# VH-VL binders against q9h9l3, part 42

Target 1, 176 residues: q9h9l3
Amino acid sequence: PRKMVAIDCEMVGTGPKGHVSSLARCSIVNYNGDVLYDEYILPPCHIVDYRTRWSGIRKQHMVNATPFKIARGQILKILTGKIVVGHAIHNDFKALQYFHPKSLTRDTSHIPPLNRKADCPENATMSLKHLTKKLLNRDIQVGKSGHSSVEDAQATMELYKLVEVEWEEHLARNPP

## First folded at step 19 (VH-VL)

Design y106
Fold by ESMFold2, fold request of step 23:
Structure y106 (fold): chain C 176 residues (1-176), chain A 123 residues (1-123), chain B 111 residues (1-111)
Amino acid sequence: as target 1 above (176 residues)
Amino acid sequence: QVQLVQSGAEVKKPGASVKVSCKASGYTFTSYFMHWVRQAPGQGLEWVGWINPYTGLEFYAQKFRGRVTMTRDTSISTAYMELSRLRSDDTAVYYCARSGTYYYDSGPRFDPWGRGTLVTVSS
Amino acid sequence: QAVLTQPPSVSGAPGQRVTISCTGSSSDIGLGYEVHWYQQLPGTAPKLLIYENSNRPSGVPDRFSGSKSGTSASLAITGLQAEDEADYYCQSYDSSLEGWVFGGGTQLTVL
């Protein structure tokens, strides 16, 4: 009966040579894929590299973006008490400067039964793009336009559903 | 080898301000969060707030909002906590403590702690 | 008033097992937020003892162990030694307070 959401974030480069990843977009969807949150977010540091080819973020998106501290508060209110599904989700929580309970966290980049369904090594880190192509027969993150965090969050939820019953039972027997 | 070295004890009058420093060494200062925790005489630990030294962004416990300011100087790897409009019940040892930024790199645990700075607020 | 509840004191003889409880609420430990434990020897700063419920940092002997269930956590000390005489604090995150919270502390006396 615990509610479940999926999250995906897009990052821009801050700091020296743009090497630090800072949150610039966050999308959250419910179990059915309906969008609960989708905002451009203004990082608290100067943006050095928009990383547009991959992030899809351009300077115009930052003009009316929600300041990080406000956006973080909004996002955390949605996440609190919920099972949160993501892909390489530790990067999303790091960018939010937040520690979500490990027992309520699901990472589709590291679920052995999901890798097995994709005929991939069970303990390998698999990209969202590859898993989505193999298991959902969909192309995401196409072209030079950058990623859509809404599309990616929706794909992540659909991937998790393929193994949800098996994996939730496994975690109940083997608490993190 | 990771160390947090705090400034010395201070005696202040009610209504004054105090600024405590915490100098970090042995690690990359901007890669970890810095917390402030206080302990009144004979009492337990109370979290005051934290700062991200990379961004300078801070979050305070509700009790201290409006009276506390946390800052840092990255050029000398030093965090600061300033508490204003001091009251006698602000008498405490003030600790700095480091935490990680995500579970795969130290996580939320406080390690290490500074040795503490006694702040005494008296008439 | 401490957010997490600990017994004010516990005692044990050398070699004995003692436990220290830490009880939270549905907004902290009960939501799944992990529990950390700190040891404070007389006149010193707190030192990390257990993190993320049950992990020991380097240099902490395996006679210290932690566990968590429901809204509560427990620190167990086996083979009690004189140098274990200290104050012990649990810590977690509380979503309602939007911050880190501590127990009131437990004074351990070695008889």
Scores: ipSAE 0.842, ipTM 0.926, lowest interface PAE 0.9, mean pLDDT 93
Fold by OpenDDE, look of step 19:
Structure y106 (fold): chain C 176 residues (1-176), chain A 123 residues (1-123), chain B 111 residues (1-111)
Amino acid sequence: as target 1 above (176 residues)
Amino acid sequence: QVQLVQSGAEVKKPGASVKVSCKASGYTFTSYFMHWVRQAPGQGLEWVGWINPYTGLEFYAQKFRGRVTMTRDTSISTAYMELSRLRSDDTAVYYCARSGTYYYDSGPRFDPWGRGTLVTVSS
Amino acid sequence: QAVLTQPPSVSGAPGQRVTISCTGSSSDIGLGYEVHWYQQLPGTAPKLLIYENSNRPSGVPDRFSGSKSGTSASLAITGLQAEDEADYYCQSYDSSLEGWVFGGGTQLTVL
């Protein structure tokens, strides 16, 4: 079995009106929740909106942030060859300008058994916060400091572990 | 209609530089990646590199690092590939090709392609 | 110098079925990266034929199909037609090279 990691990224707004999401922080944890990577990342474009309320990113975090291209290289080294678990993970990969194999991707926002376990419609897109509360009885993304990508990555991994056996069997029978 | 229009054929001497342009139309230039692929006469396709037109960030194949420079002008939706220190084996048709930014946005597939630009390097 | 391996040529009579293989390694197809196929008619630019292993773009006939297993991919053409005579290239991503890679290309001749 392949090694598994969970990823969560925080994005800031760039471009006109800050509508473009640019990577500003990335956190990666292993199967046990140990932090493998956690860095602030400097976008290649001017930040228009830090989205601090959600991202937790502030201007001071960008002072010594890792340049995007360097960070991307570091992150890809960690992700390559692994099953990558994330929530709405397409946003993370898009921000990374990276195409992880679909067969090695696990998106907890699109796992019907996980939603079922949380008494949610199987085809609904539930938030990480909601699933974490329902299934792990844990509150995440609380307070005014914004999200913690480490906390979110850990929660994502824990959620996946609840349905790992069932989902992996499903995927084996139904390869993407 | 999505279209990539490339600059005309070039003839260069060894050691010179060539800059090929690719003008995009029919779509949002900055929402897709632009790739460059070359094909020597009678040979296969070889990936040169890609650029994010929005950020200007580029990634090159190792073989071309130090010799190739990819740029863009967003005001005219045009991508550029410059290859320096030209050699005879750089003689090829150079294509620009578009790809998406993620699987749901045309993905990593190359579509469409420009018609190509022949670059001939000869003494 | 092609990273992905294709047979240099294949041939078939009109109406027949032909298959073009594309063999990769543990750092590209074998790692799970998707395979795309391109058709290049003589004197023209490549055209996307199959994307993400088995999907056909609009306008591509269903007689073209793609599959992937292990470290290899395959393009199948049924009901071969004269207009199918072209070069075919597979493509994937290689993590070790940190870039896209093509097969050497296969020349399809319709007899």
Scores: ipSAE 0.916, ipTM 0.950, lowest interface PAE 0.5, mean pLDDT 95
Fold by ESMFold2, fold request of step 20:
Parts: C-alpha cells; structure tokens; sequence
Structure y106 (fold): chain C 176 residues (1-176), chain A 123 residues (1-123), chain B 111 residues (1-111)
C-alpha cells in the first residue's frame, strides 16, 4: 500500500511585472497531519512582488531561506513513490518544476464527490477555504497576513479523507 | 511554427571542448524546459540534462556532471550545451528538445526536437 | 547500457500487427512515471509518436497505440505500412537516476 502525503505551497511574483509565480514556501504533512517538511524557499530569480496579502511571505523570510535547487531536492525525496494530495495541485508541481505521476496525484479541487458533499456543483472549482468551512467547520486563511501552507496542507488531507474510499475505488476503475 | 535550429557539425580532438547552440522560435522560450540528448553513431538515445531557460538552473545526468555546462541567452532565445575534456566516445549527434513545464501545457514529452549537431572527436 | 529494455528488432508483413515492448524498473515505469514513444526515420531526428502512455499527437495515425502495465509499456502498430520502417524509442523518468531515460531502441523492418 502506498503512503499518502499532502502538500501546499506559497508563491511570490518574479519576472516582468511580478507575473510569474515562484515557490517561496512549501509544507508537507503525512496522513495524520504531522508536519514532514516546512521551509521558506529562496526563488532563483529576483522577487518583484512578495504577494504578502495571500502568500504571507515577507522580505525577512528570505534572509535565511533554503535555495530553490536544494529545497526541490529535499521535497522530491519526500514525494517520490507517494500518493500526493493537494488543492489545485498542478500549480504546486509546476512551481517545483517536477512531474509527479498522474496515478499518484490527488487534487481536492477536482473531486466531484467532494463537491457533492459540500452541496456544490460537481464540476465547479471550489476554493480550499470554502470547502474547509463547509465540510470541516474550520476557518483557514483568516486575516490579512497571508495563508499558512501547513494549515492548508492539513486541511487538504482532511478533505481528501472524506472521499478517500469512494475516490480511490473510482480511480482503480478509471485509471488517469 | 515551433522550431529548434542547431549549430553546424564540429570536429574536435580529444581533450578539447565543444559548445553546441539551439535557437528556439515560434514560442515563448522562457516558458518551456530545454533538454539535451545525444546519440552515438548506430546507437540509441542518451539524456544529457536540461535547463530551465527562465531561471538558468540546470540539471545534468550523473554521467556528465563535471564535464557538461548548459546555459542560455534569453535575448536571442538560444540554449547552449558545452562538453569539455572530450573523448572519442563523445562522438555523437547532440539534439536539443523542448518539454513543457506541467501536464496541462505540453507536459514532460519532448516535442519538438532540433535536427541535431554532429560532434566528431578524433585525431 | 540503455535503462529501459526494448527488443533490438521486430518485423512484420504489410497489413500485420506488431508490438514493441519497453521494460523498466520499480524506480521508473514501475513507480508510475508515464511512458512516451518516439519514431526515428533514418537520418532524421526523433519525432513524438505517443505521449503519457497512450495519447497520440495530431498527425499520428490511429493505427499507433500505446499502453502501460506494471513495470512495462507497449507500442502497437496495426495495418503495418512500408513507411513505418524506422527505429522506435520509449522514454520515461527514473527517480534513482534523477532524470529522463530511454530504451535502447527497436528497429522495425517491414517485410
């Protein structure tokens, strides 16, 4: 049986006008929500927009942040061979410059049974905040000081557990 | 039309270095990864490494670490591969190939490929 | 040595079906990494034929198909035609080598 982890990342703006999303924090939790990894990460390009309102990233976090190439190596060692759960997880893998096997990827933003439990249209893309409030009675991403990737990864794992049995059976019948 | 145009054939002596270029057109150069793959005469394909043209960060196959350097010049949409301390078994056609950066935009597949640059190492 | 194992050659008569196997390990295909296939005509660069196990890019005939199971993948060519005579390579990612890997190639001969 494969082990399962959840991941969440925070991004800053790099490139022209700060439009490119670059990895600045990554958190990984196990099935029980214990933190396996949580680091601030220094992007290899100049940061144009910290996006602090959403990312929670400030200049001081970058002073001793782990360089991207090193952090990527550490993160990939944790992810390799595991089922990885995330919310809009393609953005996380893109920021890591990594292609995790589709058969080992679970995206809580694209699980119809999860939307159904939240009384939402099955094919709607619902925010993590909204699903967590509706299904777990938790408020995440509270205030204006940015998101916590640990909190978000933990919420993502708990959401997946609500549909894990049904969705794993569905994927076994319908391989990605 | 997406195209990769490579520099011309090279003849080198053992111990020398070679630098092969790959000019991209028809797409945003910094939005895709660039790979280098070689093929010795009559043999199969061997991955050398890749560079992210946006960041300039490179990752090399273990066999080539210490001898290969991959760079790029974003102002002319060109990737480069330099191989040093050449040996006769480095004789090969060297291809550049583009890949996407995530599954929803081209994914990890190599498409397109350059036409290849023959590097011959002999004295 | 090629990381993924392919038969060195296969042959078939026009109109027949051939298959080309690609066998990896628990650190590449067996770990779930997808398989891509490339066709190389003599004297030319490789061309993408199948991506992510079973998808065909535009312009590739539907008589080419791919599949994957366990640590192996397979390319099938039905309705074999003279122009299919080429070398075929499988490709995947290997976590132990931390990079992309190819099969040794299979030379297809149309009899």
Amino acid sequence: as target 1 above (176 residues)
Amino acid sequence: QVQLVQSGAEVKKPGASVKVSCKASGYTFTSYFMHWVRQAPGQGLEWVGWINPYTGLEFYAQKFRGRVTMTRDTSISTAYMELSRLRSDDTAVYYCARSGTYYYDSGPRFDPWGRGTLVTVSS
Amino acid sequence: QAVLTQPPSVSGAPGQRVTISCTGSSSDIGLGYEVHWYQQLPGTAPKLLIYENSNRPSGVPDRFSGSKSGTSASLAITGLQAEDEADYYCQSYDSSLEGWVFGGGTQLTVL
Scores: ipSAE 0.828, ipTM 0.923, lowest interface PAE 1.0, mean pLDDT 93
Fold by ESMFold2, look of step 19:
Structure y106 (fold): chain C 176 residues (1-176), chain A 123 residues (1-123), chain B 111 residues (1-111)
Amino acid sequence: as target 1 above (176 residues)
Amino acid sequence: QVQLVQSGAEVKKPGASVKVSCKASGYTFTSYFMHWVRQAPGQGLEWVGWINPYTGLEFYAQKFRGRVTMTRDTSISTAYMELSRLRSDDTAVYYCARSGTYYYDSGPRFDPWGRGTLVTVSS
Amino acid sequence: QAVLTQPPSVSGAPGQRVTISCTGSSSDIGLGYEVHWYQQLPGTAPKLLIYENSNRPSGVPDRFSGSKSGTSASLAITGLQAEDEADYYCQSYDSSLEGWVFGGGTQLTVL
């Protein structure tokens, strides 16, 4: 029996014109929504654009942030062997430079039964904000002070629970 | 066409160092990981480590930590592997190989591979 | 020592089917990490043959197939041809070693 966690990350802009997304915060919650990890992370490259209106990351957060290689090691120890739930989770794993097994990965942005519950087209890529509002009657990512990765990870876990039985059965019949 | 072109064969004495290069073309060098894999004569493949050419961050197999350094020069799309304190059992063909950085862009598979660089360590 | 275990050699006649096993552990294949296969013709670099357990890249004939179950993976080659004579390596990720790992290789002989 596998334990399940949800992850969400916040990114800043690095590279030319700040177009490359680099990890600056990571939050992990357990099945009950309890926070297992929540750290600001110092990217290995110069930050060009904090993207604060969406990321919530400010220069002050980077002063004592955990260096990327150390944070990555801590995060991977938590993720190893677990079912990991996220929203558009490929971006989170890319930022971690890590290939979590597909069979242990759940992406709430691509679950047809979840879209169906929200009265959305089954193959549409729906935002976390929209699904959370429609299915949990909750507003997340409110205002322009940035997203909370803890809030987003918790919402992602709750969304997955709505379809967990159906989707786990589907994946057992149709291994990725 | 995606290509990895490696530097020529090297002959070294025990205790020396060697630096092998791998020049990438036909793709965005900084968007993919670069791995190094070696193969001793008549033997199997052994992963040495990888570098993210964008960040310059590297991760090494435990066996090589302290002896290997992986670097890159993004201006010429070239990755490098340096192995120090060479021993006779470091004689091998050293390959570079590209992988994706996440599942939706090539994933963890190694494709393509360079043709290899023979490093011979002998007295 | 190879981390993943493969038979040192297998053989088959033209037209026949052979399989090459790849056995890992609970920290690599058994933990869910995918398996990739490479073909190495004599004197050449390895070439990607199968990725993510069972996918064929473009240009690889459909007589090559892969599967994975538990801690093991298998490469099957049907309709054996003389040009299939090569070394075959499986590869995965191992969490305890924190890195990529290969099988010891299998020499395929076409009789």
Scores: ipSAE 0.815, ipTM 0.916, lowest interface PAE 1.0, mean pLDDT 93

Design y106
Fold by OpenDDE, last read:
Structure y106 (fold): chain C 176 residues (1-176), chain A 123 residues (1-123), chain B 111 residues (1-111)
Amino acid sequence: as target 1 above (176 residues)
Amino acid sequence: QVQLVQSGAEVKKPGASVKVSCKASGYTFTSYFMHWVRQAPGQGLEWVGWINPYTGLEFYAQKFRGRVTMTRDTSISTAYMELSRLRSDDTAVYYCARSGTYYYDSGPRFDPWGRGTLVTVSS
Amino acid sequence: QAVLTQPPSVSGAPGQRVTISCTGSSSDIGLGYEVHWYQQLPGTAPKLLIYENSNRPSGVPDRFSGSKSGTSASLAITGLQAEDEADYYCQSYDSSLEGWVFGGGTQLTVL
């Protein structure tokens, strides 16, 4: 059986109006929720909007942040060969400028059995916060200090574990 | 339509440098990655590297690190590949090719390709 | 030289079925990275033929098909036509090299 990790990234806004999402923090946890990686990352572009309310990223976090290329290398080394679990994970991989194999990717925002378990429409895109509350009876992303990518990655892994057996069997019968 | 127009053929001496250009049109230049691939006469395809036109961040194949430089000018939607310390075995057709940034925006497939630029290195 | 292994040449008569193999390793296709195929007609630039293992872009006939299993991929051409005479390349990603890799190419001759 392949090793499994969960990933969550925080983004800041770059570009003329801050509409481009750039990687500013990345957290990776193992199957048990242990932190394998958690670093602030310096985007290659000038930050226009820290999006602090959601990202939790502040200017002070960028002072000693890891340069993007270095961080990317570190992250990819961890992810290589792993089943990677994330919520709306396409945003994370896009920010990393990386194409993880589809067959090794698990997106908790697109798992019908997970939505069904939460009494949500199977084809709806539910938030991580909502699913975590419904299925784990846990509150995440509370307060005004912004998200914790470690907390979010851990929640994502716990959610996936609820449907792991069923979903892995489904994927075995219906490979992407 | 999406097009990649490359600069004309080059003839260089060993030890010299060459800079090939690739002008993009028909799409948002900064929303897609740009790759460079070369093909020696009668040989196969060899990936050289890629660049994110939005950030200017580049990644090179290990073989070319220290000798290749990829840049872009967003004002004219043009990507550049410069290869220095040229050798005879650098003689090849150099292609630029577009790819997406993730699977939902055309993914890691190379499409379309430029028509190629022949670079000849001879003493 | 090429990271992915292809037969240097294949041939078939019009109307026949031909198959081109692409053999990788545990650091590329074997890791699950998608395989893409390109057709290169004589004197022209490569053209995307198959993407993400088995998908056909618009304009590519359904007689072209792709598959992937384990550390290998395969391109199948049914109803072979004279216009199919070209070089074919497979492509994937190699984690150990941190970059995209191509097969050595296969020259298809229509008899």
Scores: ipSAE 0.936, ipTM 0.961, lowest interface PAE 0.5, mean pLDDT 96
Fold by OpenDDE, fold request of step 20:
Structure y106 (fold): chain C 176 residues (1-176), chain A 123 residues (1-123), chain B 111 residues (1-111)
Amino acid sequence: as target 1 above (176 residues)
Amino acid sequence: QVQLVQSGAEVKKPGASVKVSCKASGYTFTSYFMHWVRQAPGQGLEWVGWINPYTGLEFYAQKFRGRVTMTRDTSISTAYMELSRLRSDDTAVYYCARSGTYYYDSGPRFDPWGRGTLVTVSS
Amino acid sequence: QAVLTQPPSVSGAPGQRVTISCTGSSSDIGLGYEVHWYQQLPGTAPKLLIYENSNRPSGVPDRFSGSKSGTSASLAITGLQAEDEADYYCQSYDSSLEGWVFGGGTQLTVL
């Protein structure tokens, strides 16, 4: 059995109107929720919108942030060969400019049994916050300080654990 | 409609530099990655590197690090590959090829390809 | 020098079935990275034939199929036709090299 990690990234806005999402923080936790990686990352482009309300990223965090290329290398080293769990994980991998194998990817935003447990439509895209509240009775992403990628990654892992056995069996029968 | 138009054939001497261009059309240039792949005469395909046209961030195969430079001009949707300190074994057809940024936008497959640019290095 | 291993050549008669293997390692196909296949007709640029192990782009006949298992992938061509004579390349990602890699290519001859 492969090791499992959960990832969550915070993005800032770049480009002329700040509509492009660029990686500014990445957190990775192991199966037990222990933090394996948590770094602020300096995007290669000028930041137009810190999106602080959601990202929790402030200008101060970029002063000693790890350059993107270096951070990417560190992150990929951790992810390589692992089953990677995330919520809407395509955003994280896109920001990393990386293609993790589909067979080793678990997206909690697209797991019908998880939605079913939360009394949500199986094919609906539910937020991490909603699922965490419903299934773990925990509030995340609360306050004005923005999201905590560590907290979100931990929540994501815990959610996946609820359906791990069932979903892994499903994937074994229906490989992507 | 998606098309990659490459610059014409080049003849260079050993030690010189060559810069090949690849003009993209039919899609948003900055929304896809651009790869460079070369093929020596009678040989297979060899990945050289890729660039994110939006950020300009590039990654090169280890073999070419220190000699290759990939750039882009977003104003004209054109990617460039420059190879320096040319030697005879750099003689090849150089292709540019597009890939997506994630699986939902064509993913890591290379499609389409340019028609290639022949670079000949001879004394 | 190719990271992925392909047979240098395969041949078949019209109407036959041929397979081209692509053998990787624990740092590429063996890690689960998807395999793509390209067809290169003589004097032309490569063309995407199969993507993500087994998917066909529009315009590619269903007589072309791809599969992946373990550290290897395979391209199968049924009902071999004269126009299938070409070079075929597999492609994947290698984590140790931090980049995309190609097979050495296979020349398919239709007898």
Scores: ipSAE 0.938, ipTM 0.962, lowest interface PAE 0.5, mean pLDDT 96
Fold by ESMFold2, fold request of step 23:
Structure y106 (fold): chain C 176 residues (1-176), chain A 123 residues (1-123), chain B 111 residues (1-111)
Amino acid sequence: as target 1 above (176 residues)
Amino acid sequence: QVQLVQSGAEVKKPGASVKVSCKASGYTFTSYFMHWVRQAPGQGLEWVGWINPYTGLEFYAQKFRGRVTMTRDTSISTAYMELSRLRSDDTAVYYCARSGTYYYDSGPRFDPWGRGTLVTVSS
Amino acid sequence: QAVLTQPPSVSGAPGQRVTISCTGSSSDIGLGYEVHWYQQLPGTAPKLLIYENSNRPSGVPDRFSGSKSGTSASLAITGLQAEDEADYYCQSYDSSLEGWVFGGGTQLTVL
C-alpha cells in the first residue's frame, strides 16, 4: 500500500502589514505518529509579524533555522509519492510553494464522514482543536505559547485513521 | 485582462548572453509564479524554470542550471530570463507563462502565455 | 525532448472523434501528478486547453475532454472542426527531474 504521512506547518507574517503567510516550521509524522521531520525554517523575506501567539515562533528560533529553499527540498523528498494528510492542508502546500497531487492529498478539515462522527454538519470546516477534543478526547493547542506542529500533525493522523477505510474507498470510486 | 508582453526578437553570437523580459499586467504580479518555456524551431516545448516574484527565489530545470538566471523587478511587474554562454542550439522562441501558487486560485496550470521572444544564435 | 510520449501526428475528418495519448512514467503521471493540455495554433503561443486532467477553462468547447489513468492521459476531441488543426501538448510534473515536463507534441490534421 502507498505510504502515508501527516504534515503541519507554522507560519509567520511577511510582506506589507505582515499579511503574507510564510513558512517558519514544518513537522511531518508517519502513520504511527513518529516524527520524520521537525525543523524551524527561515523565510526568504523579512519577518514582519512572528504571530507567536499561534505559531509559537520567536526570533530566537530563526537564528539558526534552515533556509527556506533547503528546507523545502528536504520536505518534498519526504512527501514525494506519499499520501499526505493535513488539516486545511492546501495552506501548507501554498507555504511550501508546492503542488502535491490531489489524488494523494487528505484534508481532515473537509471529510464529511469525519464531521459526521463529530456530530458536525458534513459541509462545515471544523478546527483541528475541536475535532481532536470531540473524537479523540484530547486537548491540543493548549495555552498561549503557540501551537506545536508535531502535536498537530500527530492529532491529524489519528483523526484520519478514524475514517481511513471509508474515505480511501470513497476516493478510489470518486477520484478527485 | 491578464496579459504578458515580452521583449522583441534578439540575434546573438555564440558565447554571448541574452536577457528576455516579460511584463505582466491585469493581476497582482507577486501573487503568481512565472515560468519560462522554450521551443526550438520545429520542435516541442521545453520547461526552463520558474521564479516566485514575491521572494525572488528561482528553480531551474537541471539542463539549464549554471547558464540561466531568472530575476524580476516588482516595481514594473516584469520578469526576466537571462541565458549565458549561448550555443547555436539555444535558438528558440522563449515564452513566459504564469501559474498559480494555490489550487484554489489558478493552480499549477500555465495560463496565460506571452507571445514569445525569438532568440537566434548564429555566427 | 520530453519524458511524456505523444504520437507525432493524428488526423481525422470533420465531425469525427480523435484522441491524443500522453504516456509518462512512475515519476510523473504515474506518481499522481495532474496532466494539463495546451493547444498551439501555427505561429502562435500555446493556449491552455485542459487543466488538472479533465477541467476546461472558460471558452473551451465541451467537445474537448481529458482523462488520466495509471501512467497515461488522453485528450479527446469530438465533432472535429477545421479550427482544431493545431499542435497539442500534454504537461505534468516529474519528481525525478524536479520540474515540469511536456510531451513531444501531436500535430492534428483535419482532412
Scores: ipSAE 0.802, ipTM 0.914, lowest interface PAE 1.1, mean pLDDT 93
Fold by ESMFold2, last read:
Structure y106 (fold): chain C 176 residues (1-176), chain A 123 residues (1-123), chain B 111 residues (1-111)
Amino acid sequence: as target 1 above (176 residues)
Amino acid sequence: QVQLVQSGAEVKKPGASVKVSCKASGYTFTSYFMHWVRQAPGQGLEWVGWINPYTGLEFYAQKFRGRVTMTRDTSISTAYMELSRLRSDDTAVYYCARSGTYYYDSGPRFDPWGRGTLVTVSS
Amino acid sequence: QAVLTQPPSVSGAPGQRVTISCTGSSSDIGLGYEVHWYQQLPGTAPKLLIYENSNRPSGVPDRFSGSKSGTSASLAITGLQAEDEADYYCQSYDSSLEGWVFGGGTQLTVL
């Protein structure tokens, strides 16, 4: 069996009007929630909108942040060969400019049994905050100083564990 | 609709440099990766590297590092590959090819390809 | 030269089924990276034939199919036709090389 990790990223706005999402923080935790990686990352393009309300990223975080190309290399070494769990994880891989194998990818925003446990429509895309409150009785992303990617990655792993046996068996019978 | 139009064939002497262009049309140039792949006469395909046209960041196959430079000009939706210190075994057709940036939009597959640019290196 | 191994040639009569293998390693196909296939007709650029192991883009006949198992992938062509005579390349990502890799190519001859 492969090892499993969870990832969460925070994005800032780059490009015209700040509409492009660029990686500015990445956190990775193992199955037990221990932090394997947590760094601020300097995007290769000018930051137009720090999106601090949601990202928690401020100008000072970028002063000594790891340049994107270096951080990407570090992150990919951790992810390679592992089952990677995330929430709306396609956004994280897009920001990393990396295609993790579909067979090793788990997205808690697209797991019908998880939605069912939360009394949500099976095909609805629910926020991490909502699922965490409903199923783990925890409040994350509290306050207005932005999200913690460590906290969010840990919550994502806990959510996946609730459906892990059922979903892994489903994927074994229905390869992506 | 989506097209990649490459520059014409070139003949070079060993030790020279060549710069091949690939003009994109029919899609948002900065939203997709651009790859370069070469094919020596009678031989298979060999990946040279890729560039993200949005950031300008490039990644090269180890074999070509130090000799290849990939750039782009977003104002004319054009990618470039320059290969220096040419040898006779660099004689090949050089293709550009587009790939997506995530699975929900094209994914990692190469589609479309340019028609190729023949570079002949002979003394 | 080629990172992924393909037979150099394969042949079949019209109407037959042929398969083309593509064997990688534990750092590419064996690590889970998907396989894509390209057809190159004589004198032309490669064209996408199969992507992400088994998907056909629009316009590719359903007699072309792909599969993947372990460290290997396979392209199957049923109902072989004269116009299928071409070179076929598999492609994947290799984590050790940190880049995209191709098979050496397979020349399909229709008898």
Scores: ipSAE 0.806, ipTM 0.915, lowest interface PAE 1.1, mean pLDDT 93

